# Designs tried in a protein design chat: VHH binders against q9y6x5. Part 5

Target 1, 379 residues: q9y6x5
Amino acid sequence: LPPKLLLVSFDGFRADYLKNYEFPHLQNFIKEGVLVEHVKNVFITKTFPNHYSIVTGLYEESHGIVANSMYDAVTKKHFSDSNDKDPFWWNEAVPIWVTNQLQENRSSAAAMWPGTDVPIHDTISSYFMNYNSSVSFEERLNNITMWLNNSNPPVTFATLYWEEPDASGHKYGPEDKENMSRVLKKIDDLIGDLVQRLKMLGLWENLNVIITSDHGMTQCSQDRLINLDSCIDHSYYTLIDLSPVAAILPKINRTEVYNKLKNCSPHMNVYLKEDIPNRFYYQHNDRIQPIILVADEGWTIVLNESSQKLGDHGYDNSLPSMHPFLAAHGPAFHKGYKHSTINIVDIYPMMCHILGLKPHPNNGTFGHTKCLLVDQWCI

## First folded at step 1 (VHH)

Design s16 (framework vhh_surovatamig_d1)
Fold by ESMFold2-Fast, scan of step 1:
Structure s16 (fold): chain B 379 residues (1-379), chain A 122 residues (1-122)
Amino acid sequence: as target 1 above (379 residues)
Amino acid sequence: EVQLVESGGGLVQPGGSLRLSCAASGFTFSSYAMSWVRQAPGKGLEWVATISYDGSEKDYVDSVKGRFTISRDNAKKSLYLQMNSLRAEDTAVYYCARHSYYYGSGSYLDYRGQGTLVTVSS
């Protein structure tokens, strides 16, 4: 029987929430499994880019989902959250569910993980749900567990995505203890429901389960705004993405646009594409615009308007506030082991190893995750 | 192309009522939560109300609870805001907005209409 893996994402689950709030169900999960305290995500620290990095093991410049809003200068196509169904945007990489299905006698199942309702390299997840935020966690879980138990070829890789705590993090900000406490308690209860359902169905002891997230959250404020309109007129550029990383497509000479922006705010770095720091791995793709603006943590870029967001993400991936965690349980994982840090791109080769898949070339390092696994020698 | 077109604004006396409408096109309206936001003269945007894709869940800013009612008609691709007991502080341009929680994207509202002006004055 092939090994099985369920990958669960709670969007925007900042790593240090684990230290500041109580998670009795998650702590029980960790007690019999493994915890990675910090996962260093890819830049930019946004939902679509990081979810695709988890399942491809690639930096954004390599997998092509470089933001939640994109423009491809070669094909003149535009991408946004509302137009994610064009395979063009997803075809620069091969996600793990596609590789899983191309192996003998394997199926994949998906409850709304980004990209799973799109045919990528002419392959769509064997079982999937079209994205609908109004579908409950319970319904997503019921479908995933049904597919895990009642499929031929067997489902060996399954994904489950949930929008919280990201939505509430944006609305209330991560420093709103009252509201965040309520939201995080509900998430912990959902984790309890997940474990209980898997136990009742006889799946728990033989299924590998990873619980992770794509990024964290930082507090924003009306006192920390960068108004681009104070520095440059709209006639000079097309705005592809705004905050906290602005993607600027010049309508005039690139140097003139750069000169108008470079001293706009002490709380924003302005980069010509070739000058973007190498550590970001955010340069070598046609969807990365000629000028990129990077706001300092907690600062919001605006166009002569107030921001309504009290929390945001997308900032520098070296910031601990941008880091999620990873917890895992199952036959592949040690029990009661704590690890400090891995890179988010390391998750892909680890998952390929667990499933016995040959990974596509990727930016992850299998050695970084080997200490989590029972079949590996951890020195 | 996504389009949101608001109507129903106007001048009304304090204590009066107005019903705002928003006609949506260019997307699957029934798949999206929708919001009303407003901007008072010289102020920033303020969220007013949100309705879920199927109309089962509704949320309001505290200052309008019990006075405003958000509703939708998915067959007509229309969003509504019934405004009762209007106050001078409700004076604003009201915008219909598509609520983007598509994959928790970090974007609260992705499309907004041109707006309709509501003036509450004697």
Scores: ipSAE 0.017, ipTM 0.343, lowest interface PAE 5.3, mean pLDDT 90

Design s17 (framework vhh_surovatamig_d1)
Fold by ESMFold2-Fast, scan of step 1:
Structure s17 (fold): chain B 379 residues (1-379), chain A 124 residues (1-124)
Amino acid sequence: as target 1 above (379 residues)
Amino acid sequence: EVQLVESGGGLVQPGGSLRLSCAASGFTFSSYAMSWVRQAPGKGLEWVATISYDGSEKDYVDSVKGRFTISRDNAKKSLYLQMNSLRAEDTAVYYCAKGTYYEWGDSTYYFDYRGQGTLVTVSS
């Protein structure tokens, strides 16, 4: 039987939630599997960029999904939630489900993972659901498990995406222990439901399951706002993305715009594109704007307005608050092994190895994940 | 090029109601989330309400929840704000704003344009 893998994402699941809250179902999963305590995500620490990095093994400048809101200066196209189905935005990389379908006589299945309802290189996931946030976790799980059990050719790669705890992290902030405790308990119960469903269907012992996330969450406040309108008039630039990483397209001389912004707030860094720190790997793509503003952790960039967000992400990827975790269980993985840190781009070559696929050139390092795998030597 | 024209403001007694309208032109209205923002005399801009591009999702600032209702008519390219049980603190210039809403696990709202505004005065 070919190896099978289910990749599950709980959006915005900050790594240190595991230390501050009880997760009986997730702890049982980890006890018989592996845990990576911190996953260092890519910059910017946003949903679309990091979900695409997980499945391509590429930095954002290489895969082309550089933000949740983008502008391409060459084609004059705008990317927003309403335009996310244009294949143009996704075609700079080959995600793992496309490789799975093209290299092997196998199918892929998807419940809401970003990009899976878009034909990429003329290939769409064999089974998929069009994105709809109102669809329950139970319905997503029912479809994925049906496709894993009953498909011909067999589904060997499946993805499942859930919006929490990100939505509640934004609404309440990660420091609201009462509300976050309720939300995280519900997520742990969903993990319990997932495991029980796989056991009932006879899938559990032969399926590799990865549970991970795209980023963390940090506390924001009405006392930590950067008013961009106090720095520069709207007539000088077009705003492509706002907070916490602002993407500025100048309408006049770039140097003039930069000079108006560069010393406006002690709580943001202003970069000309060529001066963006190399460690971000966020420079070499036409969708990265001529000027980028990066707010300090917990600060929100606004346009002469208040912010309703009590939590946010998108900040510097070196911040522990931006890091998710990775847990995994299945025949490919050791039992009861704990690992400190991997890079989010390392997940892709690991998944290719498990599935027996040739990875496309990528920024991950297989050696970083080998200690998780039963068929590998750590040293 | 992008135009947003607000109307429906005026003087109203506390406890009264007003309906604001916004006529949009110069962009594909049905493709964008839309918002209402307000500015009280001597204060900064405050976000009031947002509606998704298809009208399926609506969000409000806590101070207006249960009193205000945002709605849209994509065929008419129009945005509305029904304001009930008005209070003195609701006195402000109200702006229609072109916003981008990220629906996929992100509650972030962006305003890339706002109109001229319409004045709402709540006074005895």
Scores: ipSAE 0.013, ipTM 0.257, lowest interface PAE 8.1, mean pLDDT 88

Design s18 (framework vhh_surovatamig_d1)
Fold by ESMFold2-Fast, scan of step 1:
Structure s18 (fold): chain B 379 residues (1-379), chain A 120 residues (1-120)
Amino acid sequence: as target 1 above (379 residues)
Amino acid sequence: EVQLVESGGGLVQPGGSLRLSCAASGFTFSSYAMSWVRQAPGKGLEWVATISYDGSEKDYVDSVKGRFTISRDNAKKSLYLQMNSLRAEDTAVYYCARSYLEWLPYFDYRGQGTLVTVSS
C-alpha cells in the first residue's frame, strides 16, 4: 500500500499559544507523535505566500505568490481576490499535489488549501472543493475522509485548510486571553473530531497526519498607526499592497518617491527593491514592487483611517510572534519526540520523502526534518 | 472586476431614518461576509456593522447597537443598512465593504460611498 499523508492547516496558529493555553486533544496527538515548537516561515508572513511555500518548498520570490495582493509588472495583471483562478499566478512552481499525481499515478484531495482549485501546469487536484469560506470544518473533513477511503487511483496526499484562529486573532488580538481561550478550545475540539473520525473509519493507524499553520499573530493598537497619506500624496504612486508590508509602484521618478517615504516614520523601514535584506529572500520576482515598506511589529500602515483589527501578521519572519508550529502523527513519525525549530520550506522535501516522491528543486533542507522520521538516523 | 455601488444617502433630521443599499458585482457575493464602514468629516474610517455570508450572524459597533440593522439578499447580490433614530454623530460617508477573510471586520474592497448628513 502506498504511504498516505493528510496535511492540515489552522490559519494563524501562533506557536506560543501552545504554552499559554490548554490543548488536551492536540497534546494527546503530540504524545504519540512529534512536535516542532517553532516553524520559521517565509517573508512576507501572509496566508497565500506561506501556504504555497509549505507545498512547494520555495521562497516567495521563487514560487511567485509574493503577497495576498499582487501586481505583475511584465503582464500588467492584478491578483487580489480569493476566487482568482488564473493559473498565471501559481505557475512559477509545482506544488506537491501536482507532483503526486504525475510521478506515481496517484490521486490528491483538497479541502480549501490555497491553489488546489486552480489548474497548475494543466493539473488540478484530483478531488477538490472550490474555495468558499462558508463551508464548515465538518463538511471539509467529511469530504477529505470520503476521498481517502473511496478513490481510484488511491488518494495518497490530502490537504485540509481552516480559517481559524486567524480571523479571531485579527478581531480580538492575541493578548485577549478570554476570547482567545474560547477560540483555541474550539480548535482543539476540531482536532479531537479529526482524530476520532479517522479512528472510526480505520484510517488512523496507517495515515500520516501533519497539523501546522502558515504564521502567527501579533497585538496591534490604535496607538500604533502609520498614516501613509501624511508621508506622500496618492497621486505619486499606485498602492499594490498596504499593511504591514506596503508595495509601492511609483507614478513618478522612483528616487523621488523613495525620498518622500524614507524618513516618514521611525516605525517603518523603506526599501528600494535591490536593497531589501537578503535574509528575507524577497527580491528576485517581477511581482515584488520597486519600493517596499515594512512596518515594525504591531504597527499598522493606514490611509488616513482607523483600524478595527487588534491583531495582524505579515511582519519580519525572524519574529517569534510570526512563527507557527508543526505537529505530526503516523507510521512515518517517531512517538513522543520534540524538536525546536525548522524552516517552513523544509516541510516540502520531508513530505516528498514520506510519499516516495522525487522533489522538484527547492529551498528546503531534508536534514532539518530527518530526526522526526522513523526511517532516518538522527545525528 | 470587483464593484460595490452604494445608494440611499441624503439629508435627514435627528431622530429620522434612512436605508442604505449596496449592489455588488464581479465576485461570488454569497461566499463573503460584508460590512458597512463610515468616515465622518475630518475623522478616520470607522467600522459600523458586519454580516456573515448567509446572514445568520451580525455584529455592530456599540454606538449603533439597537438603532442600525444590517441585512443582505444573496439572490439580488445586495447589502443593506437600515438606520433608525439617527444622531448628528452619525453624519458620515458610508461605504459598503467586502470583508477580508483574514481581517474581520476589516475589508479589502469598498465602494465609492454615499453621504449621510444628520442636520441639527
Scores: ipSAE 0.000, ipTM 0.255, lowest interface PAE 13.7, mean pLDDT 89

Design u01 (framework vhh_7uia_1)
Fold by ESMFold2-Fast, scan of step 1:
Structure u01 (fold): chain B 379 residues (1-379), chain A 123 residues (1-123)
Amino acid sequence: as target 1 above (379 residues)
Amino acid sequence: QLQLVETGGGLVKPGGSLRLSCVVSGFTFSSYAMAWVRQAPGKELEWVSSISGSGGSTYYEDSVKGRFTISTDNAKNTLYLQMSSLKPEDTAVYYCAKDLGYDYVWGSYFDYWGQGTQVTVSS
């Protein structure tokens, strides 16, 4: 039987939640599998960019999904994650489900993973659900398991995306122990449901399952606001993205806009595109604007208004609060192994290895994930 | 500038009806899923209803099903919430919200603009 992989994302699952809350179902999953305690994601630490990095192994400047809101300077197109199904935005990379379908005569299945309802390089996931946040985890799971068990050519790569704990992290903030405890308990129960469903359908012993996330969450406050309108009049620029990384397209001279912004707040860094730190790997793409503003952790950039956010993400990817975890179980993985850190771009070449696919050129390093795999020498 | 302006709230007796309106500017209205969310005094924000960007699909919180109807007029860039059989428990500030899809789920208050519109159900 060909190797099979199910990739599950719980959006906004901060790594240290594992140390602060009880997860009996996830702990049972880990005891017979592997845990990576921290996954260093890509900058900007946002949903669309990091989900696409997981499945391409590329930094955002290379795969082209550089934010949840984007402007392309060459074509003058605007992207919004709420309704944008234009393949143009996704075509700068080849995600693993496309490679799976094109290299091998195999099918892919997707329940709501970003990009899977878009034809990319004229290829859409063999089975997919159009994005709809009102669809329950149970319905997503039912479709994925049906497709894994009843497809020809066989589904060998499947993805499942769930919006929590990100939505609650934004609403309550990650420091609200009462509300976050309730949300995280529900997620653990969903993991229990997932494992039980796979066992009942005879899939569990032969399926590789990865449970991960795209980013973490940090606490925000009405006491930590940066009012952009106090820095510069909006007539001087077009705002492409606001917070915590503002993308500024100048309507006047770039240096004049930069000079108005550079000393406006001690709680944000202002970068001309060419001065963006190399460690971000966030410079070489037409969708990265001429000036970016990067707020300090927990600070929110606003336009002369209050923010309703009690938690947010998008901040510097060196911050532990922005890091998710990765847990995995299946025939490809060691049992009871704990690993400290990998980069989020390392997930793609590992998944290609598990599926027997030749990876497209990518920014991941296969050596970083070798210790997780039974068929590899851990050096 | 992206802007959502809610109107149509007021004081109504139990069993009464109100129609809320949200006028949208600064984006292509028909391209985005839209939602109504509410906040009662001293309580958390609650998602009420959503409509897809195509206008073909509508969703409701269980306590309002059969009583509330969400609709759009794309020519007027306006979102509506028709409320009937109103109860004291429906007393809240009502906000319209643009769904950001994957970044924020339906019912996210992070995308709404303005002050909302107050609905008070009292005899």
Scores: ipSAE 0.005, ipTM 0.278, lowest interface PAE 10.8, mean pLDDT 87

Design u02 (framework vhh_7uia_1)
Fold by ESMFold2-Fast, scan of step 1:
Structure u02 (fold): chain B 379 residues (1-379), chain A 121 residues (1-121)
Amino acid sequence: as target 1 above (379 residues)
Amino acid sequence: QLQLVETGGGLVKPGGSLRLSCVVSGFTFSSYAMAWVRQAPGKELEWVSSISGSGGSTYYEDSVKGRFTISTDNAKNTLYLQMSSLKPEDTAVYYCARGDYGDYEGYFDYWGQGTQVTVSS
């Protein structure tokens, strides 16, 4: 029987939620599996970029999904949401489900993971659901478990994406303990449902399950706004993405736009593309605009309007508030092992190893995750 | 200044049609998903329809599929909702919003003031 893996993402699940709230079902999962306390994600700390980094092992500049809103100056194409199904945006990398289908006589299955409803290099996930946020977790789980049990060729790689706690993190902010407690309890119950469903279907003992997330969440406020309109007139630039990382396409000389922006706010860093810090690995792609603005943690960039968000993400990936966790259980993983930190790009080569796939060249380091695995020696 | 201005609401009989318009200023319209969201009297906000900024992909709430059509005119920075076969349960304030119900961030960041649609005999 080939090895099988289910990759589950709860969007916006900040790592320190595990310390501040009780998760009885998740803790039972971890007790018999592994926990990585912090996953250092890629910059920018947004949903599409980080979900694609998980499944490609690449920095955003290499895989091409550099933001949730993008512009390509060469082709004049715009990308602005999860409903954009143009393969152009996704074709700069090969995600693991494509590799799984092409290297082995195996199938992939997907419930809403970003990119899985798009043909990438002429290959779409064998089983998938078109993205629709109104579809329940239960319906996604029912489809995934059906496909894991009833497919030819067999489904060996499956993904499941859920929008919470990100949506509530934005609405209430991560510091709203009463509302976040309710939301996180519901997520823990969904994890319990997942485990119980896999046990009832006879999948649990032979399936590797990874539960992770793409980023964290930080508290925002009406007291922490950067009004871009106080810095520069709209006639000087086209806005490609706004907050907390603004992507600026100049309509005039780049230096003139930069000079108007560079000293406008003490709570925002302004970078010419070539001056973007090397540690971000966010420079070498045509979809990265000539000027980017990076707000300080908890600050929101606005255009003469109040922000409706009480929580946000996208900030510097060195911030612990931006980090998710990773928990895993299954025949490939040790039991009761805790690890401090990995990079989000390290998940891809680990998953390739579990599935017996040859990874495409990537930015991950297999050595960082090998202590999680039963068939590896710790350094 | 970022603005979303809705027009086209009104009173219509069941089975009638209305076209809502949303004129947008202050951002690159084609770079953002746009949505229509409604709120019926005494009810919570309900997503109606979304359109992508790039691919022209459209999505609809099941109750409006086949009756409503979302579209854009990028040259006019205008979002439209063509509503046909209107029912009394379509009575609501309709808001133009930047973002998508299908957005993985799960959040609309800007809303218009809304336009009232009333379907009654």
Scores: ipSAE 0.000, ipTM 0.277, lowest interface PAE 11.6, mean pLDDT 88

Design u03 (framework vhh_7uia_1)
Fold by ESMFold2-Fast, scan of step 1:
Structure u03 (fold): chain B 379 residues (1-379), chain A 122 residues (1-122)
Amino acid sequence: as target 1 above (379 residues)
Amino acid sequence: QLQLVETGGGLVKPGGSLRLSCVVSGFTFSSYAMAWVRQAPGKELEWVSSISGSGGSTYYEDSVKGRFTISTDNAKNTLYLQMSSLKPEDTAVYYCAKESYYYGSGSYFDYWGQGTQVTVSS
């Protein structure tokens, strides 16, 4: 049978949590595997964009999922509803589960990873679950492990997504040590359940498992709000996305809108699309709006209202608070190895190598992950 | 045809108790988290408590921990908030809300009830 890989995401798992909380099950996983301490995600540091970057190896401007709420200026389509499953939004790239199924008589399985319940390039994972946040981790795990063991052609790539600690990070903020400690302990217990289930089914020794996340979390406050209504009247623009990166579609002259916004708050940067910093790789896509506003870490952009979020993400991807980690175990990986940093786009070509797949052109650098792999010479 | 109907508010003295109820129709109640959110006169909306669709996970704002209990009866499509040891600071309009998690949006409130007034006065 070909090599197998299970890719697990705990949404919003800030890298620094590993340093400040105890994870006995995750530490046992890492002891016999590898740890990448920081993963530099793509800008904007949001769930849909970064989950799609993990599985395509592309920056957001290249894969087309540029935010969780989008407007395409060419087609006039909007992406902002939770039930929006139009393949149009996802078709600018080919995710690994599609490539896996189109090569060498293989199947893919998916438990809730963003995009896996959408046919992309007319292909959907042979086994998948429609997104529903109320479905337990145990049910997702039971389905994934059943599909890994009971499939023809064999499931060689499987994904598993869990909403925590993102949901609690938003609700309590990452500085609430009491509440975050409870949430993170539950996640560690779920990791223990995952390992135990794989051992019971005889999968553990021959399966490659990656545990990672899409972004981190930073503390927000009712004292750190940017009221956009104090800057500009709603009649001058259409708001495509709000916080912490606002996407502005002008209804009047773009320069007039820009001039009303550019000096409104000392805690927000305002960019014409052409002036967006090159380091963000966030410019060359019709879904990126003519003006974007980027709030400083911990600041929330609002429309004359309070924010209920005590934690948020989406901020500058150079911020350590926005970075997740990556841990991995299995026959492809060294044991007891720590690596400092990779880019989130590097995960895709590494996974393609493990599975023996030819990667689509991508922004990742295979050399950045070579030291994690037993079959590679690290320079 | 989605509807949230709240009852159980009223006037109580400090240290008293009230039970709020919210009857839900028009969606699969057990598939969504539910929340209580309050608004005191002239103040911002404040999240109070949330419960998962299964009822297995509960969350509370720090000032109400140990005093308030959120629960659901999925067979009756009803959300409850049992309030004890009430303080004047708990005086507010209490709204039940359907709480949804949608990936990077975190938890948000997409449908609200009409509100029920709770007044704690000596």
Scores: ipSAE 0.017, ipTM 0.419, lowest interface PAE 6.2, mean pLDDT 89

Design u04 (framework vhh_7uia_1)
Fold by ESMFold2-Fast, scan of step 1:
Structure u04 (fold): chain B 379 residues (1-379), chain A 122 residues (1-122)
Amino acid sequence: as target 1 above (379 residues)
Amino acid sequence: QLQLVETGGGLVKPGGSLRLSCVVSGFTFSSYAMAWVRQAPGKELEWVSSISGSGGSTYYEDSVKGRFTISTDNAKNTLYLQMSSLKPEDTAVYYCAKDSPYEWDSYAFDIWGQGTQVTVSS
């Protein structure tokens, strides 16, 4: 039988939550599998960009999903959730489910992972659910396990996405121990349900399962606001994205807009596109705007108003608060192994190896993850 | 399913009025800042107006100040743009915008609707 992989994402699961809260079900999963304590994500540290980086192994400038809100300077198109079914936005890369379906006589299944309901290079996930936040984790899990157990050709790659703890992280902030404890306990219970269902269906022993996330979360405050209206009049620019990375499209001369912004706040950096730090790998794409503002950790860019956010992400990817974790279990993985750090782009070539797929050119390094795998060694 | 549905556009003569509506489903409306943006034929996206989640703060592009009014009805989960003294220059597809359904991270220009066409012509 061909190898099978289930990739699960709990959005916004900050790595250090594992040290500050109890996760009995996740700890049992890790005890019999592997844990990567920190995953260094790509910049910007946002949901759509990092979810697409996990399944393509590419930096955002290379796969084209550079933010959750985008404007393409060449085609004049605007990206939103209602336009995410336009293949234009997703066609700069080949995600793993497309490769799985095209290289092998195999099917893919998806419960709401970003991009899986879009025909990318004329290939859509064999089984998928259209995004709907009201659909329970249990219903997503029921569909995924049904497809894993009852498909021909066989489903060998499956994805499952869940919005928490990100939604609660934004609402309460990561420092709200009472509310975050409640939310994280519910997530651990869902992990327990996942494992139990896979065992009951006879899938557990032969299925590789990865549990990961796209980013972390940092505490925000009404005392840490950057009022963009105090820096520049709104008539001088079009705002493509606001916080914590503002994407500015000038309506006047770019240099004049830059000069109005560059000294406005000590808590944000202002970059002309060509001056964006090389370490971000966030420059070479038409969807990256002429001027980018990057707020310091915990600072929120606003338009003359209070922010409703008590937690946020999108900040510098060198910040530990922005890092998720990765846990995995299955026949491909060692048991009881802990690893310190990998890059989020390294997940893709590892998954290709597990599934026996030839990866498309990517920014990941297989050597970074080979210590996790039973058939590899890392001396 | 998260959805923004813009309605109320149409053909109107210069000096006329239209009210645009954006019905929001799938999220708690009063917690988010909302915006109207427009795209005129052959031109780039232009921000028109924004309103805070509380409804207490409103902002306008200079060319529409005094002519357009942004408002919300939180009980109906609806964003409005009341347009008066319309000019040919206001001809555009109008979109409402909020934060991404996967993310609570942007306040403007995350456009999820199909837009509504406003044509001002004599």
Scores: ipSAE 0.006, ipTM 0.239, lowest interface PAE 10.2, mean pLDDT 87

